# VH-VL binders against Protein AF-9 homolog (yaf9): the designs that were tried, part 1

Scores and structures below are computed, not measured.

Target 1, 217 residues: Protein AF-9 homolog (yaf9), of Schizosaccharomyces pombe (q10319)
Amino acid sequence: MAPNTRVSKCQISRPILVGNDAKPLTKEEKEKAPTDHTHTWRIFVEGVDGEDISKWVRKVVFKLHDTYNNPTRTIESPPFEVIETGWGEFDIMVRIFFAPEAHEKALTFYHHLKLHPYGPRMEEMKASGGLVESVQYEEIVFNEPFEYTYKLLSQNPIGDGHGLAVESEPDHPFSQQLEQDEADKLDFAIQEVKKTIEMYKQQVQSLQGQKSSTPVE
Structure headers, positions and changes below count from the first letter of each chain, unless a header shows other numbers; antibody chains aren't numbered by Kabat.
F, E and O stand for the ipSAE by ESMFold2-Fast, ESMFold2 and OpenDDE, each averaged over both directions (binder to target, target to binder). V2 = 0.75 x the mean of E and O + 0.25 x the DockQ between their complexes.
Where letters were taken out, [cut] stands.
Atom coordinates printed by the task and the answers are left out, and those that the model quotes come from them; centres of patches stay.

## First folded at step 1 (VH-VL)

Design e1 (framework fv_adalimumab_6cr1)
Fold by ESMFold2-Fast, scan of step 1:
Structure e1 (fold): chain C 217 residues (1-217), chain A 126 residues (1-126), chain B 107 residues (1-107)
Amino acid sequence: as target 1 above (217 residues)
Amino acid sequence: EVQLVESGGGLVQPGRSLRLSCAASGFTFDDYAMHWVRQAPGKGLEWVSAISWNSGSIDYADSVEGRFTISRDNAKNSLYLQMNSLRAEDTAVYYCAKEGTYRVTYGSGSYYFDYWGQGTLVTVSS
Amino acid sequence: DIQMTQSPSSLSASVGDRVTITCRASQGISNYLAWYQQKPGKAPKLLIYAASTLQSGVPSRFSGSGSGTDFTLTISSLQPEDVATYYCQKYNSAPYTFGQGTKVEIK
């Protein structure tokens, strides 16, 4: 078979979003949920700019708080998410697995579940009826990837070629430009979060309009 | 439970060599970068060296580059530091430390240290 | 190379006092800063990472703030068990440099 060896002095990266959204249960939803639950929430792993990460992510394992039935949730196909109800904030383990051919170890992240308005967008969240979004921009870095991964990711670049392979230079000094690039990528992710919150607000307004004008069955 | 246990420290004469070992348990060793950090008696912490999960990336502090070699054996859950051409200023407690669990932002990984070993003392003296 | 400078080098405070320790980077490091506590004769313990994120199990009286070049560790109500030397550490890129440490004592 064709050799599958590591590509030396090569680094290729892929940005992902790890996060949760949440909203208070409606009166109707609360009647169907356990009596002590106050919110519905979703934890997810997704690509930036609509990238289909299932091309290189095999599965995602979410470990919820031990009070949930079957707290270890294995998601083997997109969307890589879990939707639940609850009352408390806690840390969710998020473990990302790659295809065996990649010969890459699983990556583990921890995400603190946010249910209540917080941070610099707290007023926007309050204005949306308590819709909350807490999203982290994470960079998955493949250092000296196997040819399988290099080929796969090179065939599927993101946007303006972001996420393409870069040669590693261990002695290259850190610069303000590199720091600014990282800050700009984070700002982009934050801006996407703002857009998503606004989308949820519009969706809620649309649903409220439908409830107000929907004809009787 | 995460455990890191250093060994191999001791008294050594200037110009000679010493090899430190760190035995890891309680986590998936081959998923994390590992580090050596030292502390001279009565002084502050000094980062010495780092090795990525697959040995693909290795970094050294300027003070030890060319003299020390970091390595790992993932099958044995072990980290090593080969110290050559030892100098009096290398006298320190050497700590094995694990990469942090969370990757925080683009490009920088998690090279803060969430778990540390107890340390092993290296004394370089004639 | 980026220099990490802590202030003060040492301080003495009373139980219940608010204690503030400052760490300054000579160049921007975003939020890639961690704080450690080291008690005499013991290995360091992680308190805070990403400038402001409290490590699991660390008491809520500890908090971190700052971004870029100026960072602060605060102990809102000093306790006897907090007697230790505190270190900041940058981790945006190699070298993963520590500050020189701040020794906290109780009067």
Scores: ipSAE 0.000, ipTM 0.442, lowest interface PAE 14.9, mean pLDDT 80

Design e13 (framework fv_anetumab)
Fold by ESMFold2-Fast, scan of step 1:
Structure e13 (fold): chain C 217 residues (1-217), chain A 125 residues (1-125), chain B 111 residues (1-111)
Amino acid sequence: as target 1 above (217 residues)
Amino acid sequence: QVELVQSGAEVKKPGESLKISCKGSGYSFTDYWIGWVRQAPGKGLEWMGIIYPGDSYTRYSPSFQGQVTISADKSISTAYLQWSSLKASDTAMYYCARHSYTVRITSGTDYFDYWGQGTLVTVSS
Amino acid sequence: DIALTQPASVSGSPGQSITISCTGTSSDVGSYNYVSWYQQHPGKAPKLMIYEVSNRPSGVSNRFSGSKSGNTASLTISGLQAEDEADYYCSSYTDSSTLYVFGGGTKLTVL
């Protein structure tokens, strides 16, 4: 077989969004949910810029609190998400698996489920009728990836060139190129989070519009 | 607590078949690669091959390609190393080892972080 | 296969520092930062001491340190103790016809 070789002195990264959204159950939804549940929520792993991450992510495993039936949820096809109802906040284990040909270990991290408005965006969440968004920008960094991963990700670049392979130059004291790339990625991430919040505001406004009183003129 | 427990010592004659095991516990077995490493008496370590238990994808060192078969049964968190026909030169200590795992945004670790206790295989007439 | 070259033996006295070298080529140590070091006491399984050139796992003494220059990686043990007497193996990722290769091993004697 062909050697599974690493691309030396190469680093390629992929931005992803990991997070949850949540909202209080409406009176109608409460009648259909378990008696003690107060919110509906969604945990997800998504690409930025609408990227189809299933091209390089094989599956995502979400491990919920043990009180849920079948708490280990394996999602092998996009969208990589789980939608549930509940009453408590807890840590959700999120495991991202890559194709075996990538020769990469699965990544594991924990996301704390947020159900109530919080943090710097609390006012925006309150303005959205209690819709909560807790989304983190994460960069998966492939250091000296195998040729399989290098070719796959190079053939599927992110808009604006984010996530493309970059060769490190540790002996250059003023590596402004890498600093600029990181700044651009942070700016992009901030815009994506703001865009997501705006989408949820529009969703809430649409639902509120459906509940509006009919004109009496 | 992460642990790899290997099957007991074996004494065999040339031409016999053999299958030894390595059972993982204290971690998610399908999240890590399992490697096999050979050490002939008084000699150094030789990498033989690895398996990804989630889908049984295997890769072998060229020196061991076709000489052994590596497999895994994820339902019982066990990896296997097997020979169809043993040779006297197969006499060695065989270790299974888990490839490293780190919770971080950087990927691509490539080392053995936990090792089994070893299985001594003696092949003599 | 053994592609990485280590000295067969090194020795030191308690309290001294010693260095064990691991020399490869541009197909392994010279091009990649996936060098690890293992300690093996007689009759025991190997134990990971250093990974990715210079990182220590939890529970490994800070007397052990790793480095790399060109095609040669080095394991340095400071403040030698009797319990350090063991065989030490380096390993690296390789882009030749294998994924992983070990060094020949070095026997460390403390007096």
Scores: ipSAE 0.006, ipTM 0.496, lowest interface PAE 9.6, mean pLDDT 80

Design e14 (framework fv_ramucirumab)
Fold by ESMFold2-Fast, scan of step 1:
Structure e14 (fold): chain C 217 residues (1-217), chain A 126 residues (1-126), chain B 107 residues (1-107)
Amino acid sequence: as target 1 above (217 residues)
Amino acid sequence: EVQLVQSGGGLVKPGGSLRLSCAASGFTFSSYSMNWVRQAPGKGLEWVSSISSSSSYIYYADSVKGRFTISRDNAKNSLYLQMNSLRAEDTAVYYCARDEYTVRWTSGSTYYFDYWGQGTMVTVSS
Amino acid sequence: DIQMTQSPSSVSASIGDRVTITCRASQGISSWLGWYQQKPGKAPKLLIYAASSLQSGVPSRFSGSGSGTYFTLTISSLQAEDFAVYFCQQANSFPYTFGGGTKVDIK
């Protein structure tokens, strides 16, 4: 039986996506929503490359604008997301908690909710009927993790082994290979964002055709 | 305050018809989707039908499709359920209910019933 | 149709007890789940919507958690007025379906 102790001189990282999706309300949705709401939106914390982050994330707390009823939303199982309607863009606090065995403090991120087409992908978003995607690539770093976390993350790498632990020394820089691995992770995140936009385009088409109380064959 | 007051109901023979009414007050009725939910004696809840604020979208449970018709009159703040070809298994307390303002990301509709009528008993003899 | 399975069907409890009720969906429903309380002879009352959001006017001893296919309703310290039947409801897709109910009764 191995004790659960800190792994000295070890640093392990794991990428995550923190972001929101949004789309304009349909006529049906707008009839149900508060009169001033214009969009439905989703804030989320997701793994890169489809990783099941519930393996190492215990819960995620989202704090919405104070005008929302029960603005503090605690999500204790995947998917780690909150879906709402609104008209305004604001900052959402995202707090990530780890499994008790990790003995790690919670991490806090702030995500600015995006409802309108913006940035380099603005034309793509407009072409989708106003579907927007705003995603931040974040890297969670565990310094001298407990053996529980080290083994868990090392045995469940992303893709071809990206995100594995690396022992660091004050006089040694990270290898060129590690820097390239980080660039590859960013590429995976970008591809997942593009896939999400295509998924929403298909869902919009599905919604526009559905007025049934049962699935249509 | 929000209030839903129901009327109609009663004892009917199989094959008969009944019309239920639900009168709304205390909120802008024309801005909310409305629902009918039923509960057989000593059993659980079953969603029956929904109607959007403008009557543009109407949905029914398979068990009542083709026999029941949901409708609303926004000028009178009233919701209706016309029940035809009634069967013994339609025996239940019928509730009208307003949905909560929560939209679904993937399907475009969400029904959380934040306010309910007092219920109307419908008994179909067998 | 999405089938909602509640456990337990009944629980005998005392004032001050912590009560947990479970709801399982036959397929993924994201966070689209509500919890209702129903007292004898009364209409149901919404307690929790979107899995974890507390409805206005509902005491803080009630809380909901879960997503996907597994959900729980917790009453942290049972009060006399909490003896009732509790139902979960999925709002993910038509037809909307309810769990079979959990009766919380006096020990």
Scores: ipSAE 0.000, ipTM 0.424, lowest interface PAE 11.7, mean pLDDT 79

Design e15 (framework fv_ramucirumab)
Fold by ESMFold2-Fast, scan of step 1:
Structure e15 (fold): chain C 217 residues (1-217), chain A 125 residues (1-125), chain B 107 residues (1-107)
Amino acid sequence: as target 1 above (217 residues)
Amino acid sequence: EVQLVQSGGGLVKPGGSLRLSCAASGFTFSSYSMNWVRQAPGKGLEWVSSISSSSSYIYYADSVKGRFTISRDNAKNSLYLQMNSLRAEDTAVYYCARDVTYRIESGTTTYFDYWGQGTMVTVSS
Amino acid sequence: DIQMTQSPSSVSASIGDRVTITCRASQGISSWLGWYQQKPGKAPKLLIYAASSLQSGVPSRFSGSGSGTYFTLTISSLQAEDFAVYFCQQANSFPYTFGGGTKVDIK
């Protein structure tokens, strides 16, 4: 309809989760996978607290290691994920594309695929049978977005006003209110990540609890 | 295997500027949030600034807001801290540190698992 | 901001001694507390995360306990390499804050 123009002195942001989960292959799964593969893994791009990011994300392209058949995987509808099997840890390029009407360049992230228990939580991951989770919080910032993007994001805020558009300009001085808004955004994002991860953990535990996998011998 | 090697620092007069660098190796730098943490002589640790893996999210301690700028170059595996309008109170050893977020039953939590060797910054006349 | 208070500020101990260091938070932080060791002229090293979980490669003589606002780090049998300053860190909320440190000195 009306010409799509930039909203001046405006900044709007959205948090996303970029990450992977992985687990060792079962004996049944190994029979269906290449002989050298040891794990099944999933790479994904998700909104926090179940946000439907397909409203503003057109597609996500995952570039896997060149040893995979068709290593460039284009996902045009949610869930924005790829499930594969493998043995090695490598960097996955994650490129997020927006609708043409947004007039925004694609954003590129790199995620290092984690297959093996690691870090301070290594013992917890081992105790879960080798279930590994590696998730990063990333903030997508649109500076002077076109009206298309501004309308979509401002009409679909996350939480009770967090992540909403804020007026921005190079000469705007830091103030107590701006500092509080930044702290509130960080606290909100952290709480959303905690909620999303907790829900995922409960689902995984529920599925594991329902599966009869210990035979009496 | 994991290494953070720091450079920069030195003696500067109040109001002066310095730029610190931290070169990462042995891990996928672009996948980790990075931090600067400082320690005044004989005192405790104070978190100064953080930057997300993509540089999209940056935070500063209230004591340095408007004066310090954190940045990173993922192609060069390097982290930087530009320090302007330095004050005597900024005198400290500055450490770069890797910020790892862990998934737990009740959510996520953050710890600093690898640190650089530290760079001394002295602000005096 | 959550304030972290450590006690004692220093303790003098001999090799083989049991050393206990305390950390108190001004607000509840559940179990989200880490402990760091810093030797003279060196960067800090993560010892304990989530109040009681031992970081990989850290000797079993180190242990952490506590939840809420009261936490302790214990070294069951002090070794020569353990003479250092120890710091607690709350990992519960931004901004992350550290305790003032406890210096473990040789007798």
Scores: ipSAE 0.000, ipTM 0.423, lowest interface PAE 18.0, mean pLDDT 78

Design e16 (framework fv_ramucirumab)
Fold by ESMFold2-Fast, scan of step 1:
Structure e16 (fold): chain C 217 residues (1-217), chain A 126 residues (1-126), chain B 107 residues (1-107)
Amino acid sequence: as target 1 above (217 residues)
Amino acid sequence: EVQLVQSGGGLVKPGGSLRLSCAASGFTFSDYSMNWVRQAPGKGLEWVSSISSSGSYIYYADSVKGRFTISRDNAKNSLYLQMNSLRAEDTAVYYCARGTRVTYKSGDTYTYFDYWGQGTMVTVSS
Amino acid sequence: DIQMTQSPSSVSASIGDRVTITCRASQDISNYLGWYQQKPGKAPKLLIYDASNLETGVPSRFSGSGSGTYFTLTISSLQAEDFAVYFCQQYDNLPYTFGGGTKVDIK
């Protein structure tokens, strides 16, 4: 059988949002929650511009604080999220597993759960009754993806030219045709989509800035 | 055929310096994070340092912070470890090892090591 | 830091024997564990990743199992080339940590 080959000198990226939102429990919600819990919160992995990331993400594993029952939560279908109640802030491990055809290792993020108003928009969050949003705009980069992954991502483009990076010509004719088709789509839509992506980047960066799971020295 | 070929190493006195090299071939070097792992004679494995595919994100074990510097040259398909202020407890075989090829812009990922260099011996002794 | 504890530290077995090596993590690491084989004078070689996935080219007599804090590597029918030291490694969090190793001696 012919092998599924990698597309040489090709780099494809996808923007995603990794983050949480949270709000204080209402009196009605407190009746259904453990007595010491103060907030309801959601951790999530989402595409931008309505992208269905389940096309290239097989599952997302969220590892919560050990005090939660079944702290390892495996979500195999969208929406890739976990909704819980609690009182404390802690780090959540977020591990993204790719479609088996991608033949790529899982990607790990660490997200610090935010329950209380913070940052540049703290006053706005307080004015909303304590609704908190802590979202990171990340760019996942696939270097020399397999033809299946390249085809899948190229057929479902998100954003403009900076969402895809292709250097040099692919060896396989099939991959070259997909690249040409993608270039035409990006050229046609570039002005409209580029503004939208930059707006999302600015909004997210304004809210919380960059966050690293492991500081470097 | 993926290959990681190491060079450098040798005997140095305490307080001295050495630079280790790891030359990669058979894959697109610039697409992978890289790591250094060491093993003292007759002992187990200890992770030393990692560097992202771009070179932008770097991590060190507490035992080597401030003394060792990991770097890479993607144009030369090479990984380096500059070792300064060497101590007797740094005596070990040092391995370079290949990490992950999928990354994200604000950080790097944690991974297992699928390919290893042959190792190079560093001896710190008078 | 996540501490990895291996048992036994050494084992002597005959050709054809079933050998089981255990690895325990000081905290839940889900399935983010690899197993490596190291022969005298050589670099480690990956055998198993994600606790139970066999690396390409590794003989089927090797298998991994477990999740959370308890993991095992099994060699179903020991061969002469299996004389080696075996290490587990967690990659749930930095710093990466390895077990102390299990030395398999052929009788």
Scores: ipSAE 0.013, ipTM 0.556, lowest interface PAE 7.4, mean pLDDT 81

Design e17 (framework fv_ramucirumab)
Fold by ESMFold2-Fast, scan of step 1:
Structure e17 (fold): chain C 217 residues (1-217), chain A 125 residues (1-125), chain B 107 residues (1-107)
Amino acid sequence: as target 1 above (217 residues)
Amino acid sequence: EVQLVQSGGGLVKPGGSLRLSCAASGFTFSDYSMNWVRQAPGKGLEWVSSISSSGSYIYYADSVKGRFTISRDNAKNSLYLQMNSLRAEDTAVYYCARSYKITVRGGSTYYMDVWGQGTMVTVSS
Amino acid sequence: DIQMTQSPSSVSASIGDRVTITCRASQDISNYLGWYQQKPGKAPKLLIYDASNLETGVPSRFSGSGSGTYFTLTISSLQAEDFAVYFCQQYDNLPYTFGGGTKVDIK
């Protein structure tokens, strides 16, 4: 096949969540886990608002602490997650690979595994029996994406225009009939999506505290 | 056409200062991370510094930390390298280069697809 | 820092020859490796990115392979314009590091 070409003067973005949740092992779970393990935890890569990211993500590779058996975990189908037990907090490498046809470079994130209550929600986490959540909101920006990537993301937009390319405004004739109830419905829907995205983003950001996921550059 | 045009090189005495410029055209400069890479006469390539698209993330090679300052002016489509306390071992051709690809807002490590023509910096008496 | 070791330092070849250049990383860099060509007095030119992807406009006689710590650049049939210095570069982590270069000279 002919190689994919890039779309000039264009960028397209997509939001994604990288994070973990964790909880103390129950008495029953402790009996089945290694004797020194205290928590069960999950590391994940998810779309915002339930987006099916498998449309543009081929696989996610999680590199755990070397003490785990087979510490490099390759997940080739959703859900893109790893569930384990342990006792210590450590950094997990999260590498996201895009669809082969996209010809786009994989992205690497580093996520510090959180097992213990922390940050502004510490008291809430303690009150929940130690259920911990540590989630970071990331925006993946494709600058001059390959044509396949541009087409794929442009045809599957989400929310407030994330995943839509920056383009010249179309000079296509506008239907005046759409000025009525349909335009009102569209405006309302857009506002609701924006509010939902913003509230969700604020919820995620409130959990990040001093946590950094800015690895490579 | 996508290109990077460099200027500001020259001869300078040890302890002196010099400012290199790199002017971008043919692409949206503010969407790309930029790099400085140098090459001493007859030697290999050495990465010097990188700056994210917004300018928020800046990195330096240990050999130049505290002496060099990378900066950018997105309104002018320009990248700069302010070099202070220059040493003989800083003598090299300096290239600016674009990190082409996907970035997380704030930047990531990537390969360099577009390079400036290079500017010679000679540090000697 | 990730050390990149390139071999050979130089190779003498004739037009039509198959030329192979090797690059080794001191630690696993996955596929985050690029190959560059540099002609005298010129800036480096990207040939291959992500270990095996050919940059647009680069002739198909160039190919890259490898992952982890061992990588190879191959020129299947050397042409006159290919006499140059070739460098590998890792971009898995900062600082970016380059191989020492391989000079491809005319025999």
Scores: ipSAE 0.000, ipTM 0.442, lowest interface PAE 14.2, mean pLDDT 78

Design e18 (framework fv_retifanlimab)
Fold by ESMFold2-Fast, scan of step 1:
Structure e18 (fold): chain C 217 residues (1-217), chain A 125 residues (1-125), chain B 111 residues (1-111)
Amino acid sequence: as target 1 above (217 residues)
Amino acid sequence: QVQLVQSGAEVKKPGASVKVSCKASGYTFTSYYMNWVRQAPGQGLEWIGVINPSGGSTWLDQKFKDRVTITVDKSTSTAYMELSSLRSEDTAVYYCARDTYRVTYSGSSTYFDYWGQGTLVTVSS
Amino acid sequence: EIVLTQSPATLSLSPGERATLSCRASQSVDYSGYSYMNWFQQKPGQPPKLLIHDASNRATGVPSRFSGSGSGTDFTLTISSLEPEDFAVYFCQQYSNWPYTFGGGTKVEIK
């Protein structure tokens, strides 16, 4: 058997969704919840298009606001989610752990819990009876992954080029900016998030089959 | 350049509260988490908690949860740590420290890259 | 919580000598090949200063004579040749688990 070593000059990525949904408590739910709670909410980490991410994610740790009992919630099997009730919006720390064989550092995301209609879809959320969705499209990139991760992900590709291995370039702008300890990295990260959200929207459009294209004549 | 400037030394009686300030400059205040750490005379460092200046969310060590409140004033780029029900054991130098707020695709690192000068809080009867 | 034990408590050396400082964790601070351990330097009347992050990565502006090594529960900070400005207290710190914890410190003092 071959040893588990890093695949040099290789980059492979996998998209995930990190987010929450929420809705106002029903009359029945209010009877069973603490008196001051107004909403039921769910925080989650999910694969795109129903991918079973438990194949490469070992566990997800959600750190809730310290007013919650047992605010650190460790979820070691899918679905990687926590369902709670509450009245306030706050940041949830989401830490994703990979199989130890992957030899990859855990990833930390901070998700702002949304309970109330907001943003461009505010009117739609109000029309739904207050059902709120706040979902981030994240692309996890493995630079020079170990053979374990490379084989696992490359044998199960998903999306339009996402999850496929590509050669890492020397002086690649993305890698350089992420590896530098500078305040302007935040601006770059914001642009990347906007791009991945747009890619997510394009995937949704593709799945709905609403894209129209005709052969160039 | 990054600077964190803390308020001056304070002397308090047991049972009182103290509020220490930390004014940040030289970077975007809301882009970096701010930690609070204390050091009793001749002792090691003890982590108190952290705040996200953008949203105001805090995460505290359980031993301080019921006595510490961390807040920010974004208009003045200032973080505050208020400790109530003071005991003699709370005599310490209190530091604010900027956390690196970065997410990398290969992992997330947390370390305190810049520190305030410290605020000595003395609790005496 | 993870307890960090530093040894020795005090290390008396002369300029030019090698300093080796130990930090032992009560449980592993490693995950997936990475060590969640940092090192800080503190001089009297000053706040701590970051030296090493993630066990072996030297912080910006830190001289090459400082190096970090180790994994799991056993970590070492090495100063290859002590300069006068290196006589200080050194603390290790883990961020693998909540709450974040620091070692008791090692004082490197001049003979």
Scores: ipSAE 0.006, ipTM 0.542, lowest interface PAE 10.6, mean pLDDT 80

